# Designs tried in a protein design chat: VH-VL binders against Prolyl 3-hydroxylase 1 (P3H1). Part 2

Target 1, 115 residues: Prolyl 3-hydroxylase 1 (P3H1), of Gallus gallus (Chicken) (q6jhu8r557to671)
Amino acid sequence: SHLVCRTAIDEKQEGRSDNSHEVHVDNCILNAEALVCVKEPPAYTFRDYSAILYLNGDFEGGAFYFTELDAKTQTAEVQPQCGRAVGFSSGSENPHGVKAVTKGQRCAIALWFTL

## First folded at step 4 (VH-VL; framework fv_ciduvectamig_arm2)

Design d31 (from c2 with heavy chain F106S)
Fold by ESMFold2-Fast, scan of step 4:
Structure d31 (fold): chain C 115 residues (1-115), chain A 125 residues (1-125), chain B 110 residues (1-110)
Amino acid sequence: as target 1 above (115 residues)
Amino acid sequence: QVQLQQSGPRLVRPSQTLSLTCAISGDSVSSNSAAWSWIRQSPSRGLEWLGRTYYRSKWYNDYAVSVKSRITVNPDTSRNQFTLQLNSVTPEDTALYYCARGHSDSYEGYYFDYWGQGTLVTVSS
Amino acid sequence: QSALTQPASVSGSPGQSITISCTGTSSDVGGYNYVSWYQQHPDKAPKVLLYEVSNRPSGVSSRFSGSKSGNTASLTISGLQAEDQADYHCSSYTSSSTYVFGGGTKLTVL
């Protein structure tokens, strides 16, 4: 498991919308231009299911989101909430990222499971 | 905290083999979430990634095409270290050599988060 | 020459913002969200500033931010400070399961 904390950019960065985590897939290497995800090392190909657990909710932004393989077309979004867990398959059906944290600090634990 | 400590000869003759060692503390060379790279730096070519070794159920290596025929990057699990061997060196291999940890996880991505101190290797007679 | 193109130098004054570009191809910067940036002070090893385009490691100032559009990644430093004077290097994963670096950019704070 991994403890991951992301902090908001400061006020001099007003207008910035940089993602906290760029879109990726947990068990293959995503090439968004080619619309393929290659399930080979160095990717963690043994991952079958992924989960993220939010440890706090006293921040703004930081939404977890899913996309198509193009890493641009958003298909779903999950709002952070302390104690909320998001589970999903680790494969190419669930490209995902995390939007910018705009205020405060977001902390979550990432977990991966092998069948 | 991860630390990488480099050792090896600083002078190598042309046509010989350059051999450097990187000792790891704070992580395991067989960690499933790490890859172990050699990167060199010269004024003429800047930073150049040379190759890596990593464990994912078995050991794998990847090498830059420019050195692929001459390079071996090997892990040593008993000493928790990894080595660079670069064969048939020429003066163009003169550079500052770094070992580095490549880290990859769903949220962290592929990047070099810890670097050794660097070893200046001069190839001359 | 380096695989990724960076300007050789950039300069700014304290308090300004500067941006450094890193241009590759669809087989590296354009194809993957695995771009990282490194700061290097004289006689020191490089230190990671950003990874996966825009992520900041713990302890890196929020003044450093990253973005990518097509084949070009960018590092922006806001509120420029004297200690930011250093060399900056970009790196990208490639379709050959290798890494490439840019030529490096020398930042001068005047």
Scores: ipSAE 0.107, ipTM 0.742, lowest interface PAE 6.1, mean pLDDT 84

Design d32 (from c2 with heavy chain F106T Y107W)
Fold by ESMFold2-Fast, scan of step 4:
Structure d32 (fold): chain C 115 residues (1-115), chain A 125 residues (1-125), chain B 110 residues (1-110)
Amino acid sequence: as target 1 above (115 residues)
Amino acid sequence: QVQLQQSGPRLVRPSQTLSLTCAISGDSVSSNSAAWSWIRQSPSRGLEWLGRTYYRSKWYNDYAVSVKSRITVNPDTSRNQFTLQLNSVTPEDTALYYCARGHSDTWEGYYFDYWGQGTLVTVSS
Amino acid sequence: QSALTQPASVSGSPGQSITISCTGTSSDVGGYNYVSWYQQHPDKAPKVLLYEVSNRPSGVSSRFSGSKSGNTASLTISGLQAEDQADYHCSSYTSSSTYVFGGGTKLTVL
């Protein structure tokens, strides 16, 4: 398990649409142009399930979101909430990213499971 | 906390083998979240990634096409280090050589977060 | 030749914003969100500034930001400071499970 903290973008950069984490897949190498995710090293191919646990809620932005394999078409979004957990399979079914934190600091625990 | 320390000869003659060692502290060469790379820098070609070794249930190597026929990157788990061996060197292999850790500790892909001090290797008679 | 194309030099004044481009192909920059940027001061090893296009490591100023459009990644430095004067290098993962670097850009803060 790993603690991940993301901080707000500089106020001088207000209006930007930068992500805190770009779209990826947890156990394969995503090629969004080819619409394929190749399950081989250096990806962590042994990951089967992923979970994110939010440790705080006193920040703005930082939404977790899922996309199609094109890494552009959003399919779902989860608003951060202290104590909320998001679980999902680590494979190509769940490309995901994290939108920019616009105020404060977002901290979450990332967990990966192998079956 | 992670430190990479390089050692090896600074002068190599044409046609010889260039051999450098990178000693790791603060991490394990067999860490399943790291990859261990050699990268060189020259005025004419800038930064060039040469190759890496990493452990994921077994050892893997990836090498740049330009050096693939001459290069070996080899881990040594007993001494927690890895080495570069570059065969049949020419003056064009004169460069500042770095070892580096490629790492992903969360969802991020690999990037080079710790670098050795660099070793200037001159290939000359 | 470097696989990724960067301008050889850029310049700016304190407080200004500048952008450095890094252009590849669909087999590297265009195909993957695995672009990183490195800052290098004279006689020092490169230091990571950004990874996976726009993510900042701990301790890196929010004045540094990254983006990507098609086959081109960009590093933007806002509020230029004297200590930003350095060489900047981009890198990308490739479809061959390798990494390539750009030619480097020398930033002069006038």
Scores: ipSAE 0.038, ipTM 0.719, lowest interface PAE 6.9, mean pLDDT 85

Design d41 (from c9 with light chain G31R)
Fold by ESMFold2-Fast, scan of step 4:
Structure d41 (fold): chain C 115 residues (1-115), chain A 122 residues (1-122), chain B 110 residues (1-110)
Amino acid sequence: as target 1 above (115 residues)
Amino acid sequence: QVQLQQSGPRLVRPSQTLSLTCAISGDSVSSNSAAWSWIRQSPSRGLEWLGRTYYRSKWYNDYAVSVKSRITVNPDTSRNQFTLQLNSVTPEDTALYYCTTDYPEYWGFDYWGQGTLVTVSS
Amino acid sequence: QSALTQPASVSGSPGQSITISCTGTSSDVGRYNYVSWYQQHPDKAPKVLLYEVSNRPSGVSSRFSGSKSGNTASLTISGLQAEDQADYHCSSYTSSSTYVFGGGTKLTVL
């Protein structure tokens, strides 16, 4: 498990901020241009299920989102809420990232399970 | 919470084997969520990643091309440690050697040992 | 020669912002989002500042931010402070299942 905290980036001009987490897949190495995700070492190929647990909700931005394998086409989005967990399979069907925090600090725990 | 403690000889003669040990506390060397790396630093070459060992259903090793013919990184689950062996050393192997944790999925090299300055000289 | 290209030095004044670039190839920085940045003070081991391009470990100041475009990753330090004076190193995972580092950038806070 990993505790991750991100703080708002005060950007002024373009409304563009770094993502809190770039799009990735939890149990393989994603090549978004080739539209493949390769299960090879050192990726944690044994992961079957993933979850994130939000520890707070007093921030803005920081939305969790899923994409197609291209890491660009958004398929779903989850709003953070203190105590909320988002669960999903760890494989190539669920590429995901986290958008920039625009106000405050977001803290979450990442969890992985094997079946 | 993870701590890495290095030990080993600090002076090695040319053509001999450089051997260092990294003792782990706070995690298991066979943890499925970690990898264990050696990195060295010298004024002329900067930081150089040398290799790693990790457990994912079985043990794996990856090594930098520049040292692959001379290097071995080995886990020891009974003592919860891992070692670096670098054969046929030359003065160019003189460097500050670090052991590190390695989380290539999300986190780079999170925890570093204290470093061991190894001098290769007669 | 280092596999990733960084400027040898950069300087700024307290309160200023500076950016350090890290340029690789399509088989490392351009292929993976596994770029990390490290801060190293004299006689100390490097400390991770950013991982996976832009993620901050717990306890790292929000003044440190990261981005990537094509084969170039960037570290930006806003609101420069005297204690930011240090060497900064980038690293990337590669298609050969190895890691490569940049040459390091010495930051001087004037």
Scores: ipSAE 0.000, ipTM 0.624, lowest interface PAE 11.6, mean pLDDT 82

Design d42 (from c9 with light chain G31K)
Fold by ESMFold2-Fast, scan of step 4:
Structure d42 (fold): chain C 115 residues (1-115), chain A 122 residues (1-122), chain B 110 residues (1-110)
Amino acid sequence: as target 1 above (115 residues)
Amino acid sequence: QVQLQQSGPRLVRPSQTLSLTCAISGDSVSSNSAAWSWIRQSPSRGLEWLGRTYYRSKWYNDYAVSVKSRITVNPDTSRNQFTLQLNSVTPEDTALYYCTTDYPEYWGFDYWGQGTLVTVSS
Amino acid sequence: QSALTQPASVSGSPGQSITISCTGTSSDVGKYNYVSWYQQHPDKAPKVLLYEVSNRPSGVSSRFSGSKSGNTASLTISGLQAEDQADYHCSSYTSSSTYVFGGGTKLTVL
C-alpha cells in the first residue's frame, strides 16, 4: 500500500546476504531459526495474495527474491523492470526479500488482497 | 500522506484519568494496513511504547506490561480517531505523549503526531 | 532503564563515519529483523530513518545504513554532516508482541 523508494547502498557498508528488505512472510511472523511462520497479530493473517509493481527501471540491484523458511536458501529471483508486477500467495510458501539497490533509486507499490 | 493531530488536557491531577485523542487524516482508523500506537517520552525513561489498536478482521489491542492494568487504547471509526485512556496517574506519568502509525509490514513508527506535554501534578 | 542498550553519546567530525550500537536480547533484537532507527532534532518528534534493520524510507539519505549481528543492531552514518547532530533512538519488536526502545544516543558533530 505504501509507495516505497530506496536509494543506492554503498557495497562496502552492505555486509549482509539480505540488505534491502529483510526476508519475511506477508501474513504471519517468520521465525527462521525454528522454521515456523506463526499466524498471529500484528501480522495481516487474513491476506491471501500479494503483488508488487515496479514504477521505474532506471536503477541497479533491488531484485525481488524468494527463500525457504530458513530465510537464507534462495529459491527464485525476479529482476526489476518498469511496469513489471510480481504476484504470489501471502503465506509461508513464499518468504521473500529485496536485495540492495546498488545504483539510483527503486520505487515500487505493494498491494495485498483477501479472498 | 497520513497526518495525526492530538488533543486533550495538558494538566492532570494524581489519581485521575489521563485522556488524549488522536485525529487521523489520510487513512482510515479501521484500515487493515495500519496500526495506531501511543508512545511517550520523558527525560528519565526516554521513549516508551504504551500500546496500540488495529483492525485485522476484528479489533486487537496490545499493551506494554508496565501500564497494562491501567491503559486502554480505543478506536472511533465514526470520527476517524483513536484515544489513550490511562487511569490512576502519578507524577511519573508526566511526559510528552505522541500518537503514531505502526505498520506491521514495517514493524516501526513512520508517522508521528505533534506531541502533547502532559503534566501530572497537584 | 531502557530495554535496549545504546551509548549515551557519540561524536565525530564532518566527513567521518560513526556507528551507534543497539543491544538487546534473544527475545527482541536477536529474534526478529524488526529493528527501527529514529532521528530526533531538538523540540521535534522522532523521524524514522531505518526500518527492518536496514530499509530506508523515501527521502532518507543513503549515508544512513543499518546492520545486525546476533543481539546487536548498528546504525552507521557516513560522510557526517552538521545537520546529523541529533538524538538517535533504536526500537525492536519483542516476543511479547510489544515494542521496546533504547535509551537514545546524542550525536555531536564537532
Scores: ipSAE 0.000, ipTM 0.575, lowest interface PAE 14.6, mean pLDDT 81

Design d44 (from c9 with light chain N55D)
Fold by ESMFold2-Fast, scan of step 4:
Structure d44 (fold): chain C 115 residues (1-115), chain A 122 residues (1-122), chain B 110 residues (1-110)
Amino acid sequence: as target 1 above (115 residues)
Amino acid sequence: QVQLQQSGPRLVRPSQTLSLTCAISGDSVSSNSAAWSWIRQSPSRGLEWLGRTYYRSKWYNDYAVSVKSRITVNPDTSRNQFTLQLNSVTPEDTALYYCTTDYPEYWGFDYWGQGTLVTVSS
Amino acid sequence: QSALTQPASVSGSPGQSITISCTGTSSDVGGYNYVSWYQQHPDKAPKVLLYEVSDRPSGVSSRFSGSKSGNTASLTISGLQAEDQADYHCSSYTSSSTYVFGGGTKLTVL
């Protein structure tokens, strides 16, 4: 598991307004310019399912979102809510990132499962 | 936490094989979440990644193109270590050699050995 | 001739901000969000400052931040302190499943 806490001040100090975490895929190597995700080592190719659990909801921004393989075309967005869990397959069908936090603090836990 | 301890000769003659060993504690060389790299540093070329070994259902190696014909990075599961062999060395291989971790969680090198200065000279 | 291009040196005064660039190609910096930055003090091994362009390891000051635009990644150090005087190295994953480094940048804090 992986605990991530980010604040609006962290985002501002880093000079990034768009993303807290860049778009990636959890079990392959994403090349967004080539529109491919190569499921090969050293990526954690054994990951089958991923989940993120929001630990709070009293912040603004910080939305979890999915894209096409271009890492730019957004296909879905999850509204943050305390206790909300988002589960998804770890493969190339679910490139995802996290938008910048614009107010408050966002804390979430990332989890990975192998069948 | 992971610790890496290097050993090997500091002087190698041109045309010989450079051989260094990196002993691992705090993780297994065969951990399916780890990767193990060699990086060298010289004043003329800066930092150069040389290659890595890692286990994902079977062993894999990746090598930098500049050394690919001369290099082998090998794991030793029984001793929990990995080695660098660099064949046919020249004075241009004189450098400070580091072993490092290379976890895909970071896509970078988070733990480094102490470094071994290797001089290639006649 | 390092694979990634960095300025050889940069300088600043305490309290200032400085930025170090790292330029590659679409087969490394431009193609992947797997850029790392390392700080190296004299006679010490490099220490990771940032991975995946902008993520900070635990214990690394928020004064260090990273970004990427096209084929160029940048490390920004805000509120410069004397202890920041060091060499800074960038690295990137490549389409050949390898890593490449920049030539390194010597930061002088005057």
Scores: ipSAE 0.013, ipTM 0.688, lowest interface PAE 7.3, mean pLDDT 84

Design d46 (from c9 with light chain E52D)
Fold by ESMFold2-Fast, scan of step 4:
Structure d46 (fold): chain C 115 residues (1-115), chain A 122 residues (1-122), chain B 110 residues (1-110)
Amino acid sequence: as target 1 above (115 residues)
Amino acid sequence: QVQLQQSGPRLVRPSQTLSLTCAISGDSVSSNSAAWSWIRQSPSRGLEWLGRTYYRSKWYNDYAVSVKSRITVNPDTSRNQFTLQLNSVTPEDTALYYCTTDYPEYWGFDYWGQGTLVTVSS
Amino acid sequence: QSALTQPASVSGSPGQSITISCTGTSSDVGGYNYVSWYQQHPDKAPKVLLYDVSNRPSGVSSRFSGSKSGNTASLTISGLQAEDQADYHCSSYTSSSTYVFGGGTKLTVL
């Protein structure tokens, strides 16, 4: 398990839209231009399931989102809420990222399971 | 929070084996959410990643090609630590050695030990 | 000797912005969005400033930002402060499942 906290990006650097976490896959290395995800280090290739648990709700932004392998076509979005959990398989079917936190600090626990 | 504490000899003779230990607190060396790396730093070469060990259903090791024939990075689950063993050292192996973590949320090294300056000299 | 190319030094005055480049190849910086930046003060271990090109760990000032274009990643420090005087190192994941580092850049705050 891993505690992850992200803070609001400075709005004066607007024009550089940095996500809190870029789109990735939890158990392989995503090459979005080639539309492939390669199971090799440093990816933790034996992760089977992932979960995120939100620890607070006193922030703005920070939405969790899923994409196609192109890392651009959004397929789903989950709004943060204290105590909300998001579970998903760790493989190439669930590329995901976290949108910028625009106010405050977002803290969550990331959990990974190996079968 | 993860903390790393290093120990080991600071002087090694040429042709001998350099051995360092990194004690872990705040996580388990067998955690399937982390990897454990060694990095060294010298004035002439800068920072060099040497290798890592990690547990994912079994133990894995990855090593930089420049040291692969001489290096072993070994976990010790009973003491919650991991070690660096570098064989057949030369004066070129003189460096400040660090142990580090490698977390998936950071595709880099987020926690570092204090460093151990190892001198290889006769 | 370093795999990634950084300028040896850069300088600026308080309040200014400076940028440090980190150039590799398509097998490291150009091939992956797994570039990290580290700050190192004298006699201290490196501290992670940025990961995945542009993302900041909690507790790192928003004055530090990152970008990448082709084979070159860049670290920008805005509103330069005296405490920013340090060495800055970039690193990248490689197609060989290893990591490489740049030679480091010494930042002098004049």
Scores: ipSAE 0.000, ipTM 0.589, lowest interface PAE 13.6, mean pLDDT 81

Design d48 (from c9 with light chain E52R)
Fold by ESMFold2-Fast, scan of step 4:
Structure d48 (fold): chain C 115 residues (1-115), chain A 122 residues (1-122), chain B 110 residues (1-110)
Amino acid sequence: as target 1 above (115 residues)
Amino acid sequence: QVQLQQSGPRLVRPSQTLSLTCAISGDSVSSNSAAWSWIRQSPSRGLEWLGRTYYRSKWYNDYAVSVKSRITVNPDTSRNQFTLQLNSVTPEDTALYYCTTDYPEYWGFDYWGQGTLVTVSS
Amino acid sequence: QSALTQPASVSGSPGQSITISCTGTSSDVGGYNYVSWYQQHPDKAPKVLLYRVSNRPSGVSSRFSGSKSGNTASLTISGLQAEDQADYHCSSYTSSSTYVFGGGTKLTVL
C-alpha cells in the first residue's frame, strides 16, 4: 500500500497544465510513442490487480482517468469521492493517470495484488 | 526512511579498480520493490547514471553504455549493501560518486548517499 | 556532453515565474512519462523535486510544477524565492533501460 497526498497547483502559474500523476501502467514500462508496454524488470511485473481508495479531504480536480496506450486518448474518468475505491487490472489494458488538483489536498491509498 | 552510507578509497591510480560500498538501512537490498543505482558528477560531464542492481526473483543489472565494459554493480545481502567496481580507471573517472535508490514507483532517484569524491591520479 | 538539453542558466526576480526546459528524443523524454527534476544547492547531494514528469514528493512546494510536450519536459517555478537559487537537473528513463541526465541549469534569483 502507498499513501499519496497531492496539493493544488499554484494559481499564479500562467499556462500551467500538469497532472498530479502522469499516465503509466502498473506492471510494465509504457512507451506511448511506440504504443507498447513492455512487461520486464525493473517494473513491478508481478502486480496483477490495482486499487485506489480515496480518503477524506476537500479538494477539486484530481480525477482518475484511463487512456489508450498512446497516453492521450482518454477512455474513462472516475470522479474522486471520499471512501470510493476503484479496482482494475494492472496490465497494458489500463494505462491511467491523475489530473491536477486545482483546490485543496487530495489523499488516496494505492494497493496492488499478486495472483 | 531509507538511508544510504558510502565508503571506499578516495584516491585511485590510473589503470586500477575503483571500488565503493553503499550500506543500506531502512530497506533490504533484496527487496522486490527496490533498485539500487550509482551516479557520478563531474564539472565536465555533469550528472551521469552508471548502473543499477535489483532483485526480481533473480538479480539483474543495467549499465550505461559508456561504462558497460568496465563496471559491475553487486549486491551483498548478508551485509545489506551494494558495491560499485569500475575497472581500468583513467583521470576522466575523477568525480563525486553517489549511490541512490531507484524505486519503480518513482522512476527517479529518491534517496541519495552523502557522496564520495574519488580522484584518479598517479 | 549531456544526453538531454537544458539551458546553462536562467534568472528571475523574487515573486516572478521561470521555466526550465529539458529536451530529449522519442527514445527518452518523448517515449516515457519518467522524467524527474532535481534541485542541488552548493556542496549538497541533489534532492528530487519532481518525478514522473509532474509528481511532487512530500515536502516539495506546489510552486514547483512539471509538464511535458513531445520531446520536451519543463520545470516551472512560480513565486521565486531567494532559496530557489540552485542548480536544477532533469533525468529521463530510456528505451535501453538506462537513465540519462541533462547538463543542468543554474538558477539565479536577483
Scores: ipSAE 0.126, ipTM 0.775, lowest interface PAE 5.1, mean pLDDT 86

Design d49 (from c9 with light chain E52H)
Fold by ESMFold2-Fast, scan of step 4:
Parts: sequence; structure tokens; C-alpha cells
Structure d49 (fold): chain C 115 residues (1-115), chain A 122 residues (1-122), chain B 110 residues (1-110)
Amino acid sequence: as target 1 above (115 residues)
Amino acid sequence: QVQLQQSGPRLVRPSQTLSLTCAISGDSVSSNSAAWSWIRQSPSRGLEWLGRTYYRSKWYNDYAVSVKSRITVNPDTSRNQFTLQLNSVTPEDTALYYCTTDYPEYWGFDYWGQGTLVTVSS
Amino acid sequence: QSALTQPASVSGSPGQSITISCTGTSSDVGGYNYVSWYQQHPDKAPKVLLYHVSNRPSGVSSRFSGSKSGNTASLTISGLQAEDQADYHCSSYTSSSTYVFGGGTKLTVL
């Protein structure tokens, strides 16, 4: 497991649309221009399922989102909530990222499972 | 947490082999979720990634094209360490050498050894 | 020699913001969200500031932020402080399963 905290940039930059975590795939190497995700080392190819658990809710922004393989076309979004968990398969069907935290600090635990 | 401790000769003569060791604590060199890199820094070339070794059901190595013909990065599971061997050194190989972690969590270098300044001269 | 292009130097005054660019190709910066930024003070090893373009490790100030557009990644430092005076390096994963670095940028805080 991995604890991750993201903090908002100063107030001059609050409301920015840049991502806190750019789009990636958890078990392969995503090349969004080529529309491929290559399941080979050094990626963690053994990961089958992923989850994140939000540890707090006293922040703004920081939404988790899924995309197509182009890393641009958003397919789903999950709003953060203390104690909320998001589970998904680790492969190329679930490219995902995290939008900017615009106020406060977002802390979450990332978890991975192998079948 | 991971700690990396470097050792090896600081003066190497031209045409000899440069050999450095990086001792690992806080993780196993054979961890399926780790990778272990060597990076050097010189005034003329800046930071330069040289290569890595990692275990994913079997051992793998990746090497930079510029050194591929002369470099070997080897794990030692019994001592929990990995080594850099760079053959046929020239004065251009004079640099500060670092061992680092290269976890796919980061796709970057999160823990660094203390560095070893290696001078190649006669 | 560097594969990624960074300005050699940048300067700013305390309290201001500065941005450092890192330009590559579609085979490195443009192709992957695997860009990292490193801060290096004199006689010290580099310290990771950002990874995956915009992620901050624990303990890194919120004044440091990252972004990417096309083949160019950017590091922005807001609220400049004297201790920010250092060299800043970018790196990227490549389509050849290797890493490349930029030439480094010297930040002077006036």
C-alpha cells in the first residue's frame, strides 16, 4: 500500500485545471499518443485490481477520473469523500488520473491486489 | 524506508574497469515491485542515466545506448546489493556516480545513494 | 549532453512565481506521463520534487507544481524563497525503455 497526500497550490493558482496525478494505467506502460498500453517490465504487470481509499474530505477538487486510452476522453468521475473507496481493474480498460486539489490537502491510500 | 549505501574505488586508470557497489536496506533487491538504477553527473554531460536491473519473475537489465557496450548492472541477492561495472574507461567517464531506486510507482528516482566521485586518470 | 531542453538559467524575486520548461519529443515527454523534476543544492544529491508530471512526494512544499502540454513539461515555483535557489533537472521515460534528462536550470533568487 502507498499513502499519497496532495496539497493545493497557493491562492493565486486556486481553481486551476491541471491534474494532481496525470492519467496512467496501473499494470502497463501507457503511450497515449499511440493508443497502446504495453504490459511489460518494469511495469507492475502482476497487478490485477486497484483501489484507493480517501482518508479525509476537508479539501476541494482532487476528483478521481477514468479516461479512454487517449488519456483525454473522460469516461467517469468520482468525487472524494472521507472513507470512500474506489475499486477497479488494473489493466488498460481503466486509465485514470486525479484532478487538481484546489484547496486544502487530499490524502489517500493506494492498494493493489494480485489474483 | 529504503537506504542506499555506495562503496568502491574513487580513482580508476584509463582502460580499466570501474566497479561500484550499492548496498540496499529497507527493501529486497529481488522485490517484484522495485528497480535499481545507476546515474552519473558531470559538468559536460549533466545527469545521465546509465542502466538498471530488476526482478519480474526473472532478471532484466536496461541500459543507455551510450554505454550499452561497456556496462553491466548486476544484482547480488545474497548480500542485498547491486553493482555497476563499466569497462574500458576513459577520462570522459570521470563523474559523480549515484545508485538510485526506480520504482514504477514513480517512474523516476525517489531514493539516492550518497554518491561516489570517480576520477579516471593516470 | 542532454536529450531534453531546459533553459540554462531563470531568476525571480522572493514572493514571485517562476516557471521552468522541459521540452522533448513524442517518444519521451509527449508520449508518457512519466516526467520527474529534481532539485539539487550545491554538493548534494538530487532530491525528487515531482513525479508523474505533477505528483509531490511527502514533505515537498505545495509551492511546487507541475504540468504538461504536448512535448513540454513545466515546473512552477510560487512564492519564491531564498532556499529555492538551486539547480532543477527534469527527466522522462522513453519509448526505448530508458530515461533521459534535461540539461538543468540554475534558479537564482534575487
Scores: ipSAE 0.030, ipTM 0.717, lowest interface PAE 6.4, mean pLDDT 84

Design d50 (from c9 with light chain N55Y)
Fold by ESMFold2-Fast, scan of step 4:
Structure d50 (fold): chain C 115 residues (1-115), chain A 122 residues (1-122), chain B 110 residues (1-110)
Amino acid sequence: as target 1 above (115 residues)
Amino acid sequence: QVQLQQSGPRLVRPSQTLSLTCAISGDSVSSNSAAWSWIRQSPSRGLEWLGRTYYRSKWYNDYAVSVKSRITVNPDTSRNQFTLQLNSVTPEDTALYYCTTDYPEYWGFDYWGQGTLVTVSS
Amino acid sequence: QSALTQPASVSGSPGQSITISCTGTSSDVGGYNYVSWYQQHPDKAPKVLLYEVSYRPSGVSSRFSGSKSGNTASLTISGLQAEDQADYHCSSYTSSSTYVFGGGTKLTVL
């Protein structure tokens, strides 16, 4: 398990489009150009399931989102809410990232499970 | 918080083996959430990643192509440390050597040792 | 020689924005979202500023931002301050399961 806090991008920084976490896969090494995810060390290949639990809701932005293997084509998005959990398999079917936090601080617990 | 403390000889003769040790506190060298790397810095080549060791059910190593035939990065679980051995050194191996963490969580080098300047000369 | 290409130097005045580029190939910067940026002050070890292109660790100023387009990653520093004067290094994961670095960029704040 892992506690992760992300702070808002300063509103005075014009032209920024930072994600709070770029698109990745939790148990393999994603090559978005080749459209492959290699399930080999040093990646945490033993991870089977992932979950993220939002600990607060007093921030803006910070949406969790899923993509295709190209790390660009968005397939789903989950808006943050205090106490909301997002669960998914850790493998190449669920590339995901976190959009920019635009106000306040987002704190969440990341959990990984092995069968 | 992780701390890395380096030790080892600062002067090595050409053709000999360069050997450095990195002592770890705040985490275990066999932690399955970390990897342990060596990086060097010289005016002629800038920063160069040399290799890493890490535990994922068993021990693994990855090495940069330029040093692959001469390098070994080894863990020592009993002393909670890892070492760099670089064989057949030449003056081109003169550099400031750092040990560092390499987290696949972030794919970045979060914690760095203090650095060891190693001079290869006769 | 460095595997990734960075400008040797860049300069700006306090309050301005500057951008430092880091260009590789499809087997490193272009293939992976595993680009990191490091700040190095004289006689100090490098300190991580960004990993995964744009992810800013806790304690790093929001004035630092990252992006990537094709084979080029960029570090932007806005609202330049005197303490930003340092060397900046990029690194990337590679298709050979290794890391490569750029040549470094010296930032001068006038």
Scores: ipSAE 0.213, ipTM 0.784, lowest interface PAE 4.6, mean pLDDT 85

